# Ledger of designs, part 29: VHH binders against q924l1r178to360

Target 1, 183 residues: q924l1r178to360
Amino acid sequence: DFLDVYHGLRRRSHSEVITHLRRASTFVSHEKLRRQLTDLCTKVQSGTHPAAQDVLALRDCFSTYPLGFSQLQASQMRALSQAMLLTPYLPPPLLRQRLKSHTTVIHQLDRALAKLGIGQLTAQEVKSACYLRGLNSTHIADDRCRAWLGEWLHISCSLKEPELSLLLHNVVLLSTNYLETRR
Short names: E, the ipSAE of ESMFold2; O, the ipSAE of OpenDDE; V2, 0.75 times the mean of E and O plus 0.25 times the DockQ between their complexes.

## First folded at step 24 (VHH; framework vhh_nb_b201)

Design p3 (at its last look DockQ between E and O 0.06; V2 from the best seeds 0.00; counts 0 for: pae E 7.1 > 2, unsure alone 64.0 < 65, placed apart)
Fold by ESMFold2, look of step 24:
Structure p3 (fold): chain B 183 residues (1-183), chain A 124 residues (1-124)
Amino acid sequence: as target 1 above (183 residues)
Amino acid sequence: QVQLQESGGGLVQAGGSLRLSCAASGFTFSDYLMAWYRQAPGKEREFVAMITSGGRTYYADSVKGRFTISRDNAKNTVYLQMNSLKPEDTAVYYCAKLWTYEGDRTEYFDMDVWGQGTQVTVSS
């Protein structure tokens, strides 16, 4: 079905984004932050789901150099666009504007959703919210989707506008290894 | 389900004009960004022009001042008016539906979708 095609496209982009993050770590001058970024990339590449605190520890790398919105390279923006199911075939300034606009809207929705409460959403609304934020949620149980969305909202609501490049990358970081479970 | 059908291509002499059309169906046309791309033999597909749902336009540097993108939401159609055509404009031209975030937390958006293309050949 067409959702399966979208899942495949999204999965391919995950590895590309993580590869770009590892390469960007060489430009992080602060030794502790560089190690934390490298460790997170290794964790995700090896199949581990990161904790919210692991992601939030990196916020300074994503507010300015090297991973702030203005600092993202064209190849990174193309991979991130694919992870959000957006065409990578736009001039870099348009990719940047589009990614920043979409991430800003998601951040605004997240604050409203956190205030409303996840419990007020139907199962379909939860799956849609997860899907918009990068999780291939179609075959994931409702309670697991709600748990994931709670983790997402915790991260999102902890971030300020200058740090939103981290929220954009969280589309990949938080979703790559959130595997479905069976009973 | 989404269908994009380009038309209006053909053979034209350098300096001439051509108008491309793209008929769209299977989605709410007025909510989406629409774009034109082109691909010459042996080259990668390249961006030509884009028009937002609100009518804001963007152009590749190579076509600025010569090409005009427009849309008719009542007819679910996007157009590319191509003036002062040059041999280097020779390519297959593709229409694309680009993802637009609606702010609807309850539904999925589709991925960007491409048409089959229409050939434009500029001679001499």
Scores: ipSAE 0.013, ipTM 0.353, lowest interface PAE 7.1, mean pLDDT 83
Fold by OpenDDE, look of step 24:
Structure p3 (fold): chain B 183 residues (1-183), chain A 124 residues (1-124)
Amino acid sequence: as target 1 above (183 residues)
Amino acid sequence: QVQLQESGGGLVQAGGSLRLSCAASGFTFSDYLMAWYRQAPGKEREFVAMITSGGRTYYADSVKGRFTISRDNAKNTVYLQMNSLKPEDTAVYYCAKLWTYEGDRTEYFDMDVWGQGTQVTVSS
């Protein structure tokens, strides 16, 4: 399946993204956030699917140094670009701009989808929505895709504009260990 | 390859109307949600409206009651009827296919497809 090939490509960046997050945690000044970020990384690296509340707990961490959009390192932005199936071969300012734009577009669409209701989408639309957001939904049952998308929308709609770096990282955090994606 | 081509933009006085069209090709149009976005000078691109494959619609609060999104699957076209236009509606309007799922038509490193946009200018 061609989509599986693409997912294989973006999945190669997942470990790198988490590694960068772990490294970045050392620069987080707030002790509680530092621990929470480290714990989240550990969970993801151990094969655990993170809870939405654990992701959202880090919203402040992703709005300031070092993980705010304006402060992401070039290597992290390249890895995240790959995770989102965007070209990583751009200068850092353009990477940042494109990632921010793409994330913003998704965030705005998420708000619309949340208002409309996932139940108004076809199975194919749900799969496409999940795939865009990092999940290899190609071989995942409809109900599981809908559940995943619901979780994504919950997180997304809880975030403010300064926190969208978290949504960007969520394409990895929420897709790495989702049960059927380990196939 | 997926292609989107917007048209119908132009200069219009406040209170006037325009109808935008977006011709789509390169994918099974009827299977996908379509959306309109716009970008005003010096501002970020913003969501305007969307329509699902099943014809369900949603609008940004700023355009609700004034704009209508529709689609003609036989023509592979999505429309945006804009009434009661305001100067604040001045922007480049983009048609969007925001989530690609067809494997054989998916572009690597390009998950969301945009057209070139059409300029809408509303004068006071």
Scores: ipSAE 0.798, ipTM 0.898, lowest interface PAE 0.6, mean pLDDT 91
ESMFold2 (binder alone), look of step 24: mean pLDDT 81; pTM 0.823

Design p4 (at its last look DockQ between E and O 0.75; V2 from the best seeds 0.00; counts 0 for: pae E 6.1 > 2)
Fold by ESMFold2, look of step 24:
Structure p4 (fold): chain B 183 residues (1-183), chain A 122 residues (1-122)
Amino acid sequence: as target 1 above (183 residues)
Amino acid sequence: QVQLQESGGGLVQAGGSLRLSCAASGFTFSDYLMAWYRQAPGKEREFVAMITSGGRTYYADSVKGRFTISRDNAKNTVYLQMNSLKPEDTAVYYCAKLWTYEGDRQEYMDYWGQGTQVTVSS
């Protein structure tokens, strides 16, 4: 019941985050990266679930300007907070601090989970892990949740600390179309 | 209403031991993964250890072999036994519940204890 309300809030934030990413692409100086970011945004907005390699190709855009943690705009941080089910109603410095703290915690746990192995988790633990990472997992079958978590861990464990803004945005990128498959 | 309360911190000489406890309430403790994190002044919070609902454990490389995480589901408590302590272990230690479908909290997904200070001197 409360989860269904939270799922609604999470979905609304998805389009806002993708729209901001598209706008930010105009400030990416490297033409190849700019095109890759724009193409990924278009893919997600059109209903396509992105490949992990498409996400990872963008890591440099999220290490510094324009999409590093220090460069995120207040409206983007509010939308990202909503996607992580964290209150968006805080002053921008506190939003930034919380988003970075939560993303860092998830990243460190992801390394531990990858070494443990997803197979060692119960169905409830997998569903909870997916939910924490942005997937509305309540009505998703266990096998699909495990597949999604595997792709998440692949992306997460490929990222270094300076690149964690990409992991934060992956909450949206990897989750938006997993429930809404388009042909 | 998730509540996490750490205890057992204090001042100890290098090579010594401490046992941290975290009393949990407001959720079905036995169903969830529990973790310990730590934060030294001016540094980011870092992962220390985790324990699954089934009792399987994982440790950061920096504490492996020295620290042991355990849980007592009857007491809704997670523990961190810290042996062979080093000055670099000095930090505030936080108990965490990181996975939830919890909808009744004021914060949507953030469940941390208040922390307990561990100080290791030479």
Scores: ipSAE 0.030, ipTM 0.433, lowest interface PAE 6.1, mean pLDDT 84
Fold by OpenDDE, look of step 24:
Parts: sequence; C-alpha cells; structure tokens
Structure p4 (fold): chain B 183 residues (1-183), chain A 122 residues (1-122)
Amino acid sequence: as target 1 above (183 residues)
Amino acid sequence: QVQLQESGGGLVQAGGSLRLSCAASGFTFSDYLMAWYRQAPGKEREFVAMITSGGRTYYADSVKGRFTISRDNAKNTVYLQMNSLKPEDTAVYYCAKLWTYEGDRQEYMDYWGQGTQVTVSS
C-alpha cells in the first residue's frame, strides 16, 4: 500500500545519511567517539542492527560539532528530511527548524509513552508509532514492533535536549537493518 | 484532509477553570491517539496530555491533578478540562494528531490546529 511506497522513498536516503555520518566522523575531535561512530557506520552498512548501547555511546558526539543539531550540514539535513518523509526543499534554517521541532515533539511523546507503557497501546498504535520513527512496521509482527519501539523509547528517554541530533539520526540507525526492513 | 480546530480558550483568573475542545475531521478519529500541547511566550512547545484510542491518559507533571483529557468519539472531539489554573499555564494550546502518516499530505508530520489562547491572570 501507500505506506510501503513511501517507505521506499525514505529508505533511499538511508545510505546517504550513513555516508554523511562517516564523512563527519573525520571531523570528530575525540578519538574514542570517532572510532565508535565509524564502527557504528560500518555495522549499519554491513547489514547489522546496532545495539542501543552502541547508539547511546555516541550521545556526546551528537551534541557538538560536527553532528550537533545546530551544526548539521544542509546536505545531511536534506537527507534526514527525506528519511522522515519531510520536504527537503527548504532553506537550511527552515530545514533545521522543522527537524528540530519534529524531533522534539517525538522526544516529548516518547517520554509520555515510556511512562504510560507500550502495553497500553493497540497493535495499530504501535505500528503507527514505529512508522513515525522510521521503521516500516506495516508487515512486521506486533511483538517485533513492540520490541523495536521499546528499544527506541529506551534510547530516546536516555537523551537530553542537546543530544536530540542523535535521536534524529536514529530514525535511520535503528530502522535500516531491523527485521524485514530490507524489503 | 486532516483538520483540527481548537476552541474554549480565554482570559481567566488564577484558580479558575476552562474547558478546551478540539474538533477533528478528515480521519477515523476513534483509531488515533490525540494529544494537547501548549506554547508559552518565549518558550518551546511542550507536551500537556495525551489520550489513546483506548482511553488511556497521561499528563505532564506540571498539569497532573489539575487537567483532564477526554474524548468523545461520536463527536470526533478531544477535550481538555483545566482546573486550578495558574499564571504559568498561560499559553497557546494546540490539539495534535500524532505519529500517523496521511497519504494526502505526502509528508510525515504531526497535525496541529491553529491553537487557542489561554491567559491566566494573577
């Protein structure tokens, strides 16, 4: 259906987002973070679903140059916009504003969902929640969607406002190689 | 097309009450989680309350015990009963349809209404 079609569209940007991350890693001053970012990119590019702890280990990397929200390059923001099914055809300041606003809303909702409990959501709500966050949940079993959403919420609720760039990128990092997402 | 229209805002004294309404159209209302957000002057938009399709609710700590979110699926309306209002509650309140993709918009964004102004005087 249309959800599959649109997922196909946003998935085209996944490789570009990861490529940008790999390039950006060369500008990361902290050696350990640079290596961790490079390793994460390698895992994702090799078809491996990253562990939540590996993603969270990069929170500081995404708080400052070059991957802090205010430091993101226009090309990366365009690719990320596509990954979120948002128009990429905006000036960089507007792209940044929309991405930040969208990510912030999701982050706040994530905190609410975590407190409420995923078990309080219907299967449809879970699928919708996953889809919003980058996963093509259309054909994924409910239990797997719930597991994925749990992982997302764990990451999201661990992040602070200055680290939201990581959550933004997580729509690609956590969705690219998850079960049946290569279809 | 999704449409959300907030109403019920106004000027009220501290300790007073207001009841906001959000009329929804353009989607199967009963199937979706609805939420209220607010934006105070000079501040970022913040989550206020949510209600699932099944009627489960969650509130921000700042409004818990004072605000009540509810829904009437027959009227396609979500409500926000605000009691014991404080000056800090002054903001534009927005109704939101979240985490769903609508093919007609071809963009994965949250839907917001125009908002309704709530002003609480001290």
Scores: ipSAE 0.736, ipTM 0.876, lowest interface PAE 0.7, mean pLDDT 91
ESMFold2 (binder alone), look of step 24: mean pLDDT 83; pTM 0.842

Design p5 (at its last look DockQ between E and O 0.56; V2 from the best seeds 0.00; counts 0 for: pae E 4.8 > 2)
Fold by OpenDDE, look of step 24:
Structure p5 (fold): chain B 183 residues (1-183), chain A 122 residues (1-122)
Amino acid sequence: as target 1 above (183 residues)
Amino acid sequence: QVQLQESGGGLVQAGGSLRLSCAASGFTFSDYLMAWYRQAPGKEREFVAMITSGGRTYYADSVKGRFTISRDNAKNTVYLQMNSLKPEDTAVYYCAKLWTYEGDRQEYFDVWGQGTQVTVSS
């Protein structure tokens, strides 16, 4: 399946994204946020699926330097682009623009989906939604996909525009260690 | 290749109506959620309405009660009926196939049409 092939491609970027996050943590001025970010990276690197509250706790961290959308480094943006199956071969300003646009569209759609209710989606729509958001949903059971999407929507709908860098990173944070993706 | 083509835009006076159409091709239309977005001058693209494969609809608050999204699977077309138009509705309107892989670009993203201009005069 071509979806598996492409998931393999974007998964290669996951470690790099987390590595960048860990490096960036050293530049986070707020001690608590720095610690929380480091801990989250450690959990993800150790194979643990992060809790939604742990992700959301970092919302302020992703609103300012160094992980705010406007402050992301080119290498991180390239890795994130790959994680989202977007071309990484663009100048940094264009990468930023594409990532921001992509994330914004997803965020807006997430709000709509949350209001509509996941139960109104077909299994295929759910799988597509999950895949777009970083999960290899191709071989994951419908109920697990729905649960994952619910978690994603919870996080997404809790975020404001200045915090969308977190949503962007969530394509890696929430998909790397989801139980069915370890196969 | 997935293709979307919007039509039906134009100039209309405040309080007037327009009906936009989006012709889709290159995929099994009936299996996918479709949406309308719009982008006003100097503003970011914003969600307008969506319709699931099963015909469930959702609208942005700004257009709720005035706009109606529908689809004709036999014609591979999604529509946006816009009533009680306001100057604030002035924008380029885009049809979108959500959650799709674009083979030519090797990207998994939403597919957009070229858009159709809607201008509402005071």
Scores: ipSAE 0.543, ipTM 0.808, lowest interface PAE 1.3, mean pLDDT 91
Fold by ESMFold2, look of step 24:
Structure p5 (fold): chain B 183 residues (1-183), chain A 122 residues (1-122)
Amino acid sequence: as target 1 above (183 residues)
Amino acid sequence: QVQLQESGGGLVQAGGSLRLSCAASGFTFSDYLMAWYRQAPGKEREFVAMITSGGRTYYADSVKGRFTISRDNAKNTVYLQMNSLKPEDTAVYYCAKLWTYEGDRQEYFDVWGQGTQVTVSS
């Protein structure tokens, strides 16, 4: 079905995004932060699902240089677009604006969802929310999708507007190795 | 194809009311939450309201008590009743679907309508 095609597009983008994150780590001047970013990339590439605290520790890398929205390279933005299931076939300024806009939309909804409570969502709504945020959720059990969404909302609601490039990259970081994801 | 069509915008004086509609097609409307966002000139899109398939609602602080989101699953339509309108409510209002189609359609998530303009004069 068409979801199998979408899952393939998403899986291919995961490797490319992590490669760009690893490359960007060489431009992180703060030694501890550089090591934390490199370690997270290695963890994800080796098949490990990261802890929310490990993701959140990196927020400063994603608020300005080198991984803030205005610093993302064109090839990184194309890979992130594919992970979001958005067309990568736009000039880089338009890719940047669209990625920022869609991440902001998700972030605002995340705050609303956190206040409403995940328990108010049906299983299909939870699966849809996970899919929008990067998880290939169609064949994942409801309780596992709810756990994942809870982790996502914890990360998302901890982030401020300048840090939203990290939320965008979390599409890959939290999804690559969750349950039915293959290495 | 998944399609969203907003309507019902217009010019209204402060304190007035408008009712926006969003007609949806190409998916099983009753199974999914729907949301309204808005965008004023030169500003980022902002969340306004959402409604779950079960009818639970949530509102941005700026519109709480003045706006009401509702849905009619028989008509595949979500509504936004806007009362006590203020000039700061002036924006293009967008309906949003938060889920891609399962099955035979090959689409990206980028499903927004043209929006409907709401202008509140003071």
Scores: ipSAE 0.184, ipTM 0.614, lowest interface PAE 4.8, mean pLDDT 85
ESMFold2 (binder alone), look of step 24: mean pLDDT 82; pTM 0.835

Design p6 (at its last look DockQ between E and O 0.66; V2 from the best seeds 0.00; counts 0 for: pae E 4.7 > 2)
Fold by OpenDDE, look of step 24:
Structure p6 (fold): chain B 183 residues (1-183), chain A 122 residues (1-122)
Amino acid sequence: as target 1 above (183 residues)
Amino acid sequence: QVQLQESGGGLVQAGGSLRLSCAASGFTFSDYLMAWYRQAPGKEREFVAMITSGGRTYYADSVKGRFTISRDNAKNTVYLQMNSLKPEDTAVYYCAKFWTYEGDRTEYMDVWGQGTQVTVSS
């Protein structure tokens, strides 16, 4: 399946993204956030699907150094770009700009979708929405896709603009271990 | 390949109206949600309106009651009727299509047109 091939491409970056997060945790000044980030990385690396509240607990961590949009390292941005199926072969300023723009567009769309209601979307629209956001929704049942999208929208709509780096990373955090994604 | 092409922009006085069109090709138009975004000078791109394949609509608060998004699936076209235009509406308007799944064909990224300039004078 060609969609699986594309997902395979972006999934190759997942481990790298998490590794970067773990490394970045060492530079997080707040002890509680540092522990929470480390724990989240451990859960994801162990095959556990993270809870939305655990992701959202890190919102402040992703609004400042080292994981804020303006502070992301080039290597992380390249990995995240790959996770988003964006070209990683750009200068860091352009990578940053594209990632921020892409994430912002999705965030704004998420707010609209949340207001509209997922129930107003067709199964195909739901699958498309999930895939765009990092989930290999190709072989996932509609109800599970809807549940995942609901979780994504909950996280997304809870975030403010300065925190959108978390939403960017959520493409990996929320998709790595969801159901059958680890075949 | 997926293509989007906006048209209908121009210069209009405050209180005036414009109707934008976006011609779509390269995918099953009727199956997918479409959206309009806009980008003003020096500002980030912002959501304007969306319409689902089923015809459900949602609008940004800044345009609600003034703009109407619609679609003609027979023409593969999405429209944005803009009434009571304000100088603040001045921007390049973009038609947006997101990830497309069509069995053995896919566009895994969001697709934008070239945009159409809308200028509202005081």
Scores: ipSAE 0.858, ipTM 0.924, lowest interface PAE 0.5, mean pLDDT 92
Fold by ESMFold2, look of step 24:
Structure p6 (fold): chain B 183 residues (1-183), chain A 122 residues (1-122)
Amino acid sequence: as target 1 above (183 residues)
Amino acid sequence: QVQLQESGGGLVQAGGSLRLSCAASGFTFSDYLMAWYRQAPGKEREFVAMITSGGRTYYADSVKGRFTISRDNAKNTVYLQMNSLKPEDTAVYYCAKFWTYEGDRTEYMDVWGQGTQVTVSS
């Protein structure tokens, strides 16, 4: 029951995050990157699960301006906090610090987990790992959770520290339509 | 309420050993991966080691061969045995639980302990 509340909160925040991404696209000066970002936002808003390559193509937008950690607006950080199930009710400098710290910790764990292998995790551990990363995994079959986690790890392990704002946004990008696309 | 409490830190000479403990409560400890991280002043937290519910371990390259993570599920405790300590191991050490299978009524995703200071002198 309270999981249904958290699932609802997370889903509502997805729409808010995508809206912020689309608005931020107007500040991307590189035309190809701007189109790729708007196309990805449109794809997610229309109910399509994005490919890892579509997400990774955008890494430069998230390294510095306009979507690097230091450049995120307060409203963007509040929506991202809600998607992570972290309180959005902090002053913006503290929101930024917590989001960056949390994402960095997950990224380090992702590298360790990729080397260990998903096969070493129980079904419960896999569902929990997916939930930590933004997927409402409680009603998703184990094999689909493992597939999702593998896709997440592929994206995460391809990113460098300056690009981690993209990993934070991947909480929304990779999770929003997974249930609707693959059950 | 999930709680983690680290202990066992202190001042030790280079080449020495320490054993850290992390007492856990408020969740089914045996079901979850546990990890140790550390943080030196002015730096971000750095992964040290992890242990799965099934007992599989993984270590950061900087500590592999010197540190051993273990768990005692009967006591809800995770340990970090640190041997051959170096000055660069000086940090606050944190245990962590990241993975929540089922959410609760609060907005939280990760749980950290208060940390325990390890200082390695030359």
Scores: ipSAE 0.185, ipTM 0.616, lowest interface PAE 4.7, mean pLDDT 85
ESMFold2 (binder alone), look of step 24: mean pLDDT 82; pTM 0.832

## First folded at step 25 (VHH; framework vhh_nb_b201)

Design q1 (at its last look DockQ between E and O 0.64; V2 from the best seeds 0.00; counts 0 for: pae E 4.4 > 2)
Fold by OpenDDE, look of step 25:
Structure q1 (fold): chain B 183 residues (1-183), chain A 122 residues (1-122)
Amino acid sequence: as target 1 above (183 residues)
Amino acid sequence: QVQLQESGGGLVQAGGSLRLSCAASGFTFSDYLMAWYRQAPGKEREFVAMITSGGRTYYADSVKGRFTISRDNAKNTVYLQMNSLKPEDTAVYYCAKLWTYEGDRLEYMDVWGQGTQVTVSS
């Protein structure tokens, strides 16, 4: 399945993205946030699917240096681009612009979807929505896809514009260890 | 290849109306959600409206009650009827779709047409 091939490509960047997060944690000034970020990275690296509240707890961490959108390193942006199946072969300013634009579009759509209700989507639309957001939904049951999308929308709709770097990273955080994506 | 082509924009006076069209090709149109976005000069692109494959709609607060999104699956076209237009509605309007896959082909959501210019004068 070609979608599995594409997912394989973006999964190759997942470990890199998490590694960058762990490294970045050392530059987080707030001790509590630094610990929370490190713990989240540890959970993900250990094969644990993170809880939405643990992700959202880091919203302030992703609003400022070093993980704010304007502060992301080029290598991290390249890895994140790959995680979203976007070209990583752009100068850093263009990478940043593309990632920000893409994330913003998704975020706005998420708010609309949340208001509309996932129940109004077909199974195909749900799978498509999940895949766009980092999940290999191709072979995942509809109820699991809907649950995942619900979790994503909860996180997304809780975030403000300055925090969208977290949503960007969520394509990896929320998809790496989801039960049926290990295939 | 997925293609989206917007049309129907133009200059209109405040309080006037326009109807935008987006012709889609390269995918099974009837299976997927479509959306309209707009971008004003010096501003970020913003969501305007969406319509699911089943015909369910949602609108941004700024256009709710004034704009109507619809679709004709037989024509592979999504429409945006814009009534009671305001100068603040001046922007380039774009249509968009969700991530799609047909056969062995993968298409991204962020496939945009050239857009159509809407200008509302005072």
Scores: ipSAE 0.854, ipTM 0.920, lowest interface PAE 0.5, mean pLDDT 91
Fold by ESMFold2, look of step 25:
Structure q1 (fold): chain B 183 residues (1-183), chain A 122 residues (1-122)
Amino acid sequence: as target 1 above (183 residues)
Amino acid sequence: QVQLQESGGGLVQAGGSLRLSCAASGFTFSDYLMAWYRQAPGKEREFVAMITSGGRTYYADSVKGRFTISRDNAKNTVYLQMNSLKPEDTAVYYCAKLWTYEGDRLEYMDVWGQGTQVTVSS
């Protein structure tokens, strides 16, 4: 059905985004940040769910070259668009504008959600919020969706506007290995 | 398929009031949090207000106490009552559905309607 198609597209895009991150890491001049980024990519590719602190440690890599919004390459932006279920079929300048605008909108909503409290959301609202942010939440229990959204909000609310490329990539980093718990 | 249609904008003097409406279709409106954003010329879109399916609300600091978001689930409509308007409130106002769940079409969805212009003269 349509849901299975969406999940397949998203999963394929996750692999592509991590591959692009690993390639981009060779252009990160600061040795410690380069190692932290490659280590995180390795953890995600090997099936490990990253800790929020490990993601946040990388914020400087995503503020400027090579992983800031203005520095993302077309292939990176296409893969990120697919992970967000946004069309990747736009010219690169428009793709960049759309990704930045969408991420900024989510970031502002995240700050509002954090102040409101996740407990004010119904189970359906929580699953939908997770889905919008990159998690295939269909078969994930409500308590796990709320935990995931809490992790997301912690990361999102720690980021400043120049660092939002990391929030965009977090769509993949935080979602790729978050396990389904249905039986 | 999801469609959002904003209305109620216009030109108003500072201190005046406007009521915006957003008619929604193509999804189960009562199940989703709805939000208003605005965009002034040359600026990024900014959050204004949100309302959960359960009626809990949250406002940006810049509009708190002056704006009230509400919803009518029977009419699939979100409202924004805007009082004590200031020139800084001049913008295109968008209602937003930023929520996706099972059953959404593969076709990529823009999260915005066409917006409604609010102009507040000094």
Scores: ipSAE 0.227, ipTM 0.652, lowest interface PAE 4.4, mean pLDDT 85
ESMFold2 (binder alone), look of step 25: mean pLDDT 82; pTM 0.836

